# Ledger of designs, part 27: VHH binders against F-box associated domain-containing protein sdz-33 (sdz-33)

Target 1, 300 residues: F-box associated domain-containing protein sdz-33 (sdz-33), of Caenorhabditis elegans (q9u232)
Amino acid sequence: MATVPFPILCLPDFVLQKSLKLMGVVEHLCLSILSKNIKQLIATLKGYPKCFSFKFVPFTSLTVVGERFKHFSFRFDIDESSQNANLRSYTDEGTYITLTVPGFTVKHWIEHVAYVLCRNNSIKLVLWEPNIDEVYEIVKDMRTVEVVIVSSEIQSCHLLKLFPSLRYLGVYKAPISAQILTYNLLHLEVKTKVTLNDILISNCSNFSISGNDVSDKELNFFMRSWIKGSNPRLTKFYIRNSLRVRDPYLETVLFQNIDYIETHKKIYWRTFEISRPDGTKADVMWDPLYNSYFNMTVQH
Below, E stands for the ipSAE of ESMFold2; O stands for the ipSAE of OpenDDE; V2 stands for 0.75 times the mean of E and O plus 0.25 times the DockQ between their complexes.

## First folded at step 17 (VHH; framework vhh_enristomig)

Design v4 (at its last look DockQ between E and O 0.14; V2 from the best seeds 0.00; counts 0 for: pae E 11.2 > 2, grease 24.8 > 24.2, placed apart)
Fold by ESMFold2, look of step 17:
Structure v4 (fold): chain B 300 residues (1-300), chain A 119 residues (1-119)
Amino acid sequence: as target 1 above (300 residues)
Amino acid sequence: EVQLLESGGGEVQPGGSLRLSCAASGFYFRDYAISWYRQAPGKQREWVSTIDSGGSTYYAKSVKGRFTISRDNAKNTLYLQMSSLRAEDTAVYYCAAQDDWGDYEYDYWGQGTLVTVKP
């Protein structure tokens, strides 16, 4: 067995519990593999509300979000014949650690980390070019709430059937389907091409678009459609662009035939308010400094 | 400017061998996982092999035992030794680099080199 920084294994339970509360993710994982009693004690602490990320290709890794948004990434060292896996990572001091449990596979590690560190079994998947059925077999006992598709096309209906708890979807390089657009997601992030029609048929609550050239005329049409009742579940809509200087005359085209109130005018951002006939209001904001072109937040 | 330049492609008979190279510049090659991908006409790009910054190697099931990936950090060069080639290995082969510990979206790709295995 590996030694710990002091003889923590010999402490009375209440002192041990206080000591464990002062430790971070890496220390908890290191201690959790030393004995089943320590594993179970750490699991009662379950202090991390954030899901961890699982990447499948080209290398398999998991990431745990720790204190102050610090990410702890572990890469699997997998024996393909046996599927046995070790976790390895570098510490903040640049030293190398390897966590070894005889007989553990990737699936065993995911379940172990979830048991020890997470308040729930929620997981984020980051998929480069996955065999989605293989990924599903590894994570099927987890609640998959977020998927990011970085560089490949995945059959969207298959994805949604495999992961019914899905609330967040990122699609970065693959074409986006109408099935995905109309699905009731909490958040949809898109870095591939979308049309005005794609935006209008969308059924997500938060829609983030990057790398697209959506004109002020198209945004005007979107807002007029929203005023008439389109996108009823939408709470936030934002388009993020490359660095641009915002045109100070944007309201000539953007707000044509729209009743609005300008609520703030600052050097770095301007805010406008628009309303539906039923009294629902939305704040429209733009700025040249945050690589954003258009932001709309609906007041529900 | 980041560049990945593949070379070594060509025509070969079934059962033959080829060695692909990927010359890298404009980034700290030693800190990146470097991969080979391939794309047959009309098909999606598929992963072939990866070597990480620590030198560990990974292979797709279809090429395990036939292909060997290696890197020379002093020359900023990635290699793929292909043997026992089959018709299904015909594709454009791409070199790709991504940060082992960074944002998965930011990566670098080469322009590809064609490998043709005659029927």
Scores: ipSAE 0.000, ipTM 0.224, lowest interface PAE 11.2, mean pLDDT 75
Fold by OpenDDE, look of step 17:
Structure v4 (fold): chain B 300 residues (1-300), chain A 119 residues (1-119)
Amino acid sequence: as target 1 above (300 residues)
Amino acid sequence: EVQLLESGGGEVQPGGSLRLSCAASGFYFRDYAISWYRQAPGKQREWVSTIDSGGSTYYAKSVKGRFTISRDNAKNTLYLQMSSLRAEDTAVYYCAAQDDWGDYEYDYWGQGTLVTVKP
């Protein structure tokens, strides 16, 4: 009689489901390795995140953020000689539990964690100057929907080719390439210096910039360009954490040669409406409370 | 109020070592990726190293193998151990904090500490 090493694996599914709901992520990960059935049951549990994040330099850590829990942090312990990897699960106290599976590589762990904790295998990559080719080999079979670039060198690769499901791109602390700006992304977030030309070239639906000194004249030009039909996909353009905190909002400059209506006026918030000839409208908001120098939202 | 205060800067000879510290206050330090940046005279600020909330470390190519970043969450302090210092490492070094669990909207910066590598 093949001694089932774990009696829990022999329980009916309805009992297993109840038990699994009382267990933590680490337990789920362990049990999922032992049983395909349990793995499937866990995947159906509510509360797991729709995506998770990887941080590589390369193959360093995995972070999972979900509804069931705020976050789970993992780190890889790689044996360079065998390429076997252990998974370290960190506790809030800074301690960690090591999960060891013979023959598991980093890729195996990533796939396993993704399957168990992320139902649709959507992932967010946070890239701190990793070897992108190595990263790609690990995640090529997954759906990368979000990428954050914190280094400059990664922009040289064709990101959309590598990640065809890419929807969100963050470029932090690195100059933004013109090529990236032309991507038809849902959301582009740039936390580096951008020029007016950069803003105009953007084809993203949501475009956010921070840490920039964009003048009212430049914004005026942007709005005028939009009115003339530039970026028909635009849903939102906004500037956060403007360095121009000391500059007054100049309505006369901002709306020069633009027909507009002020729709809302509060002490710390003013909203204007501008329109395209085709009837499309956009709300332009000045919000000093959130240090947003400029927000433009297209009405749909 | 959020504060990052760098210390440990000074003058050192080429090949020497120096340890920088960054004391953080006013935010939940353990949930942040903490980074070192540097700005040389006449040059743009550049990223040097980061340690994320999970303890993973990242380094610029220019400092990899020479610099070691670490953190003490109990002390809310970031460290940068610099070794084999070169003239090109001369710069004002800044500490920065970024939320690596959220939308990365909040960045905090220190005032910087000067490192001078001279023969």
Scores: ipSAE 0.011, ipTM 0.286, lowest interface PAE 9.2, mean pLDDT 82
ESMFold2 (binder alone), look of step 17: mean pLDDT 82; pTM 0.826

Design v5 (at its last look DockQ between E and O 0.06; V2 from the best seeds 0.00; counts 0 for: pae O 11.8 > 2, placed apart)
Fold by ESMFold2, look of step 17:
Structure v5 (fold): chain B 300 residues (1-300), chain A 120 residues (1-120)
Amino acid sequence: as target 1 above (300 residues)
Amino acid sequence: EVQLLESGGGEVQPGGSLRLSCAASGFYFRDYAISWYRQAPGKQREWVSTIDSGGSTYYAKSVKGRFTISRDNAKNTLYLQMSSLRAEDTAVYYCAAQDDWPLDYEYDYWGQGTLVTVKP
């Protein structure tokens, strides 16, 4: 169903809205390119819950997330002479479709999809290994855009100048720089080597470290430093994917010289509480049955 | 080292059953949403099923009612019970894990795949 038959446009508003709510994201997008009236109707649907974000690998694909784990990928096909771009995808029914609008470029498509599918939400752009200048030129005029850049290589002043509202950054392939560590990010994810000093200078709110084996002594030093006031913006800090084994003497190393309260002990995890002198508390979680990792959440 | 290792693939007759396993190591399996994907020859990789860290399950329309996803957090293992198999279910099946945090919905880890062949 790439076109809208005349009969659907003749339906009373109640019936038309009910019919539209039975359709999925791909069908809505197909209908939205047929006319300005249909575009506006889709963009203003009432009572239909919709949650989405977009994944964009520049000039190759766009992903719309309509529900938590359901996503739709579109590939851009660009006509070099006109710079017209088409979107191609498979529907849930396995039908291959092509969306074509005369004169649409990649930028027009991103703006159109954002207008039609983003209702009262920020657009989340998830960018892997991008050319940052090209992405910026595409998204710089979007009004309600929250930009999330996930990259293995980007750690420059240039990135931070182009996206001063940057909230989320993943660093997967390159050593983390002090400039990025000290930037006030909402979330920083690092999958490369991280030292204790890197952790202590970080200024992000949520710090996730994977593939590192930070020692219990280093974690103890970090916690003692936190108690004394380090990392003042930190709300969540955790290490995952550690190959460390269970430590039955957690208190003898991790909590050395730290006042703590064990708050929960369940069959396969333990929770502890530590405090700053000003009364700020943090929960520390440890799971001895699986891979060892450290999880600290500050109660703000 | 993070590993996702699929097993349980093989040949089966139409209407038959197979049980796939995905053994996970090197990360805190319990916090991850774990999914099965499949890729048939000449087709794009397609989503099959997901189970989140809280145990809620989700299925593609093409497999709902025939496939059952489950997880055993004590053993760091994901399962896919496939029943009433059809020729179109022939594909390489991959498991994938993503942190349930809202950073993005792109999967952090992928397995190498296990082949399921349903005889014509």
Scores: ipSAE 0.006, ipTM 0.252, lowest interface PAE 9.9, mean pLDDT 73
Fold by OpenDDE, look of step 17:
Structure v5 (fold): chain B 300 residues (1-300), chain A 120 residues (1-120)
Amino acid sequence: as target 1 above (300 residues)
Amino acid sequence: EVQLLESGGGEVQPGGSLRLSCAASGFYFRDYAISWYRQAPGKQREWVSTIDSGGSTYYAKSVKGRFTISRDNAKNTLYLQMSSLRAEDTAVYYCAAQDDWPLDYEYDYWGQGTLVTVKP
């Protein structure tokens, strides 16, 4: 884009930097369009977030969270016929300012915002609708490190192929597919029902599940499996709001055929240490009273 | 006590219109993103629309251009104006509230649902 001369563009860089530090996100975005130099200066400013969240639905939005800017929300106003898009910057009051650049598509805006505010760093992608192809076309040249999906249909595609830098995956409001469970991810969060088999076949380092009814027997089996060498990448297995229909005080069931040492005993939680033959240890934190969580953390 | 109460469901002919309401109580409604979901018989629950705390609206492709989500914070009420209804829109419609969207995708509260039936 051709730069338009404005008085501010004629300022020395050190003065310009000083001025830019006093400006907000919208001003930065606007000035970055007008001047490559300013765009570069802004990119060097401290405090900008390293990532942003992109919510993809027919009407897309972008959320930026960072140190300098705690929370900024944008929305794309898309002309469906031309695919030209305007960017709406929302205020805390719910009002918005519209930024218009002729010829800009959603992709252009995303790239621009990412460059200016996130320095082309990591993207968190939130998929509310199973239109992965359209999303991919927009973000394929970017580094997507986190994805949240709320549709089972999205799970039919090979997410790691689409997003090679994927490290964090959230599966919400949809059953988890077996394929996804086999992914070598740093973190997998599932907020739907999972089975013991699902847990056993998981290959992620951090596995977090919520709203599940996992029995002590099942957890016992999981621990035994780990002791036998299953998922050597496991660093943490965490269950939130775990429902146990069995007697939560039956330690014998949970640790049946497992050598363990109880390291902490409180009313609301107990901690145990279990070990693999190779010497690797894990701390197991268990809430016997409320049955609200199970946390197994592998010691490093 | 937190409550979400859907209403407005009923039977309508194809091409007809219907307006759903979700009355919220027991939480700071204005700070929440509020969504509509629907579940057809024998099918999984699917997302329909969301309006965030800032007033931005989102729609599933299947309902875009036909449905309009809105909210009245003074009344703590969510609305879904449905037009050009189709047989495939037949479902139980649920409202759900989520705090700090999209940072957290867990819905905090759900309604009981209201049945919409589209048939000749």
Scores: ipSAE 0.000, ipTM 0.251, lowest interface PAE 11.8, mean pLDDT 83
ESMFold2 (binder alone), look of step 17: mean pLDDT 82; pTM 0.826

Design v6 (at its last look DockQ between E and O 0.01; V2 from the best seeds 0.00; counts 0 for: pae O 16.1 > 2, placed apart)
Fold by ESMFold2, look of step 17:
Structure v6 (fold): chain B 300 residues (1-300), chain A 118 residues (1-118)
Amino acid sequence: as target 1 above (300 residues)
Amino acid sequence: EVQLLESGGGEVQPGGSLRLSCAASGFYFRDYAISWYRQAPGKQREWVSTIDSGGSTYYAKSVKGRFTISRDNAKNTLYLQMSSLRAEDTAVYYCAADDWGDYEFDYWGQGTLVTVKP
């Protein structure tokens, strides 16, 4: 439960601003629905760092992401017939509050939260099986910078055209399409099955893979292909494997037929350098105890 | 110790119905999205359905309208009501605790076989 006593509104502006800066995101949102004047006061609070992005699960939840990636999650309670929505949030004490504004839809809540809490109109979408055109109408005034496709089959040029500011795309449970793999993204994250061929045709700058079991021989093939010029836009490549038993042959298998230099050796990580014939270098890092990750960073 | 135990599989005629259950223990069931997956012989495992902690449901296109996922948080149990079954639904069905958008929590059951007779 977050409340601010009515007398706080009678304070001089300097004292009022100091008092408001002691409150958190949820308290500010609660105050902002009390009146238009209070909404404007919260929205214009100077010098107060607020959120830098939203995470929106259409018709389900909205999460405000603040400093140090602290998350403040809100759930929609939607009347299907009218599309009117209440917004629910849990307090630090483990109870919940319900925010109600007569006539508010999901779109009204997105606009309100963005107006009062975040000056950056960047939004992250998490897509289950939504109507993507309906989602677009809700978020079209926001800068969509991240999309995570969980269950949706919509992985087409239509999606990519709707969100031209897109920098990050995640594909978690839906099969990944070749169109997504070859798209010129800054970051692609995959938690669904990918093949070595999928990796080799990818055109993203940062590629993160988890929930897959990419073998050391497949990583060796990838690195040999990279040395020969594959994946020319790639700058970072990260794979999180399942934990494995320590493998005394890992270095031999991983670097077979590859010239490399070990640059760092500690108990919890080792770093290596490999090179293309044109002099382009990459740093390779892995966990020698459990083989739980593989990380390659191209030096530019 | 995390456990996910599927049951309710069996043999059924085309057009028939089955109800699968997944008993969960060793984690805070109420706070997780729980999913059904299936794997037909010689095929890759595929996602079937998810229900999140708030009760919202999601379905693969191939089963939407025929399958209904539900959960009972008091019993730590996940259900899948399958109707209008087809030969293509023949598979081993798995339940999984899954972080459907943000994090990695990969606990899987042993599976229960569903066979739809030709």
Scores: ipSAE 0.006, ipTM 0.284, lowest interface PAE 10.1, mean pLDDT 76
Fold by OpenDDE, look of step 19:
Structure v6 (fold): chain B 300 residues (1-300), chain A 118 residues (1-118)
Amino acid sequence: as target 1 above (300 residues)
Amino acid sequence: EVQLLESGGGEVQPGGSLRLSCAASGFYFRDYAISWYRQAPGKQREWVSTIDSGGSTYYAKSVKGRFTISRDNAKNTLYLQMSSLRAEDTAVYYCAADDWGDYEFDYWGQGTLVTVKP
């Protein structure tokens, strides 16, 4: 009697589905490689987020991240010579499980995970010191909606060409180009030096800046400019300073020559409302305790 | 300069309790998921517990129900309350800060030794 190497593959779909619901992500990923039917069944299961983050370190590793520690985080070690990737996942016991699939490259795994867990929905791509063109060859067939680039250098001139569905962009370490700032992105996150001019020319809806030292005067200027009609697409502006500002946000400086109403005062933060002449309002949140961030949300 | 400094380690009897601390500096502690790891002699480093930036806590199966992770953002300090300690809990305990939650930690402490004597 030829022992079926994988008896589970012979189970009726109903039973298989029930069994799959009792299994973890790693098991799902493994089984889904063995059978297209299983792959399809798994793809229909509930409980996975719609979007996963793929952190790619060229020739080193691919990390897949769902919601932080709540869903899934596993890593693929990449063999540079063979371009094969091996799945590495932590167990509940704090040990690693390794899965090797012959012939599976990083691209194969990305596609597989995207299909099984993301249902071919949007992916977030986090790139560490990447060659953008090389990475594009891996992900060009996927819907990349979010890209984070951590690099000292950015090949930014063709990002939208490379990622036509790009809605969220993170630029870390490298200076951001004026071109990128003009992108009509939903979200732009910058962890590098940004000037006031950069902020003013930005065309994104949600602009997050970290690792910067934007002064109260600069923020004041920004707000005044906004009141005058700058950044018409802006819905949210967030700044997290890299250092604790010795000079705390002074209301008198921050809101100099600005009409404002304080709407909330709490121990950790204060909220103010500013308005444009056209009636558009924005909430400005200021943390007087930590003096580490500035948050402006345009009301719609 | 970013620093993570563990403290509170020492010798304890089985069934005893110990509280570890990890003092963080040089980065925005509150924005990071902070984790405890441990490494026993001759063994691989293993995950113990994590508290994310939202305050959610996660535990390895081996320590669940016995260990409690907590954080004080005002003090930039991570804690690990250990109870019902066992010999197998003997290890150097490390704190690590992770911005992405992908177990690729940005920062590591030097570790503090916990010895549970049989």
Scores: ipSAE 0.020, ipTM 0.275, lowest interface PAE 7.3, mean pLDDT 82
ESMFold2 (binder alone), look of step 17: mean pLDDT 81; pTM 0.816
OpenDDE, look of step 17: ipSAE 0.016; ipTM 0.337
ESMFold2, look of step 19: ipSAE 0.005; ipTM 0.200
ESMFold2 (binder alone), look of step 19: mean pLDDT 81; pTM 0.814
ESMFold2, fold request of step 20: ipSAE 0.000, 0.005, 0.000; ipTM 0.164, 0.262, 0.177
ESMFold2 (binder alone), fold request of step 20: mean pLDDT 81, 80, 80; pTM 0.813, 0.805, 0.809
OpenDDE, fold request of step 20: ipSAE 0.007, 0.006, 0.019; ipTM 0.211, 0.216, 0.336
ESMFold2, look of step 21: ipSAE 0.000; ipTM 0.198
ESMFold2 (binder alone), look of step 21: mean pLDDT 81; pTM 0.816
OpenDDE, look of step 21: ipSAE 0.000; ipTM 0.200

## First folded at step 19 (VHH)

Design w1 (from v6 with Y28T R30S D31S S56D W100S; framework vhh_enristomig; at its last look DockQ between E and O 0.04; V2 from the best seeds 0.00; counts 0 for: pae O 16.2 > 2, framework grips, placed apart)
Fold by ESMFold2, look of step 19:
Structure w1 (fold): chain B 300 residues (1-300), chain A 118 residues (1-118)
Amino acid sequence: as target 1 above (300 residues)
Amino acid sequence: EVQLLESGGGEVQPGGSLRLSCAASGFTFSSYAISWYRQAPGKQREWVSTIDSGGDTYYAKSVKGRFTISRDNAKNTLYLQMSSLRAEDTAVYYCAADDSGDYEFDYWGQGTLVTVKP
């Protein structure tokens, strides 16, 4: 019996490359599972923007972000007995898509999507309650650059040993440990409770804190400590406190016993400069409209 | 150093309205496309709306006609006016700036929680 091949698969590679450049992320993923030739052409397509963000929520979903901030999310449909997984999603047009490759597990999909759609093997993990050792086995051949712990009690030493290239860590619900605080991260994002002592022992370059109630007196102590040399790696420090009221005395309390210069005054933000004895300066930013944040940026 | 600070979140009844703000600093605000995204626990971060440097606006289907994005370049502030709010709109809302270079990252704020009551 004669068979008729898929029309696009019969095209010369040059014409096929032109056709692929007209297609989006979802079409590329769909086509990439049909042919090894198409998979390779998409993965190596010159002059075509690749997705710049790849996020994995273990055993739940993966997300890629493409051109113009379009998000493409796929949920895993896992057969627990075989560990085979399908990807399911609705497109922007509302069309239901199920992607099936016989024998593919979650690990196979992660490797496939990263190879076909993304610029590199860097991934971001969002951990709700997975066994971190199982997650590591899935992603160990990739460069895990960001981990967000949403609701987990992960052992700090274990996490940091598994992901030595980790640059960004978010801790949203679980208590934060001193081991994480003192680790030399590029960026630490905390949405769980943190104390003044936690801030003072931190060793990250960029520290973002939200959902906390750090008082102006505690921030004053932090700044005086910084002036005396604390937090020597710190480049940016940001706190969004919960539930603040406008305080006309902010400068009095916050800058008590601190020499400062007001450098910028606008309706929604004001900037102040403080200095270490060695001449290192930092900008401190305050929001007079909402009185809800403290932002310090070290000038380098 | 890019700084993005969201505010205006809170609890609201179904059908109600909220206005979110994002204060920006550390970059030429008027030259960036600025976006709102949202994320509920256990769900992916979802694009909501974008306003480009020329002032053109773009909306996800789920919010078109209910949400209005705007910017005030004199105040370095991005806004999202939300109306006809539904339970599905409950999420942490983030602002993000895209520097449109050949970079592998973008800039994000810390988020503000919007809760639409049952």
Scores: ipSAE 0.000, ipTM 0.185, lowest interface PAE 14.6, mean pLDDT 75
Fold by OpenDDE, look of step 19:
Structure w1 (fold): chain B 300 residues (1-300), chain A 118 residues (1-118)
Amino acid sequence: as target 1 above (300 residues)
Amino acid sequence: EVQLLESGGGEVQPGGSLRLSCAASGFTFSSYAISWYRQAPGKQREWVSTIDSGGDTYYAKSVKGRFTISRDNAKNTLYLQMSSLRAEDTAVYYCAADDSGDYEFDYWGQGTLVTVKP
């Protein structure tokens, strides 16, 4: 008779399933390493977010963070001597566990976590000063739908090739290339310097910009250009500028030579409606409280 | 264990100054955007200021020109220098850390109370 080291592995599937439902994420990840069957059962459980973020810090760490369930994170130490994973749950108890699996590479961990928590559906990568090619070798067998790159430079020419399922791209710190701007992305987030031209040539549905000082005149120009048919795929445009001083003439500048209707005026925000000749409308939101946000949402 | 510990709160007269600190541990501080929030009694929590991983700073209109956010990555500490304090600045001030940069913060501190006496 084969000696089973862990009695729980001998339980019938229906009992095991019931037991697993009473366990947390950390337990699931631990047990899933011990048994392929358990791993498969866990993968069928409900309640996990569909997407997790994998944060790569070269020569430092891999962190796995749930987008909806942010009360836990998993950190994998990247060192030559060992592959340690710190599984942390920051629930009311704030418990954590460290796992060391001999021979288990970072790639193995990523694949394991992706299978168990993401059901091999999709992952989000957050890359800090990465070697993109190296990262790709680790995640090439996974469906990467979101990538955030924090780097002084990016391999822009290869991003879609490397990540054919890419829908969300964040570019932080690094200059954004015209090529990237033309990507047919669902969401592009930029935390680097962008020009009005960059905005105008963008081909993403959702465009978010932070850390820029786009002037009201430039925003006015953008809106006018949009009215004339620029950025036809645009559904949402968000820009977070540096805080501006309240200007009583802000509206005048922002909507110069634009027909608009103020639809809402509240203490914390004002909304305006602008229209294209084809009948398409957009809501423009201006936050007077923070005075640093511009939002335009195209109505569907 | 991830920890954010705010300190420096207290009572101050209108027009006074106060410096808040947030000591962070258990995560790569330098990689996070860190923010200050505040919640006045009976009011919703509101954003005050953010310093991102790149060092860019952002402020709420209500505090612009009066508050200065800064960070010391070597010390894993976030600061908020408050000046020209007003009664309406009275609140519990919270430190928050954002890993993804989407300003949905992953970690929160316990808060520190700032009371500006009218």
Scores: ipSAE 0.000, ipTM 0.184, lowest interface PAE 16.2, mean pLDDT 79
ESMFold2 (binder alone), look of step 19: mean pLDDT 80; pTM 0.803

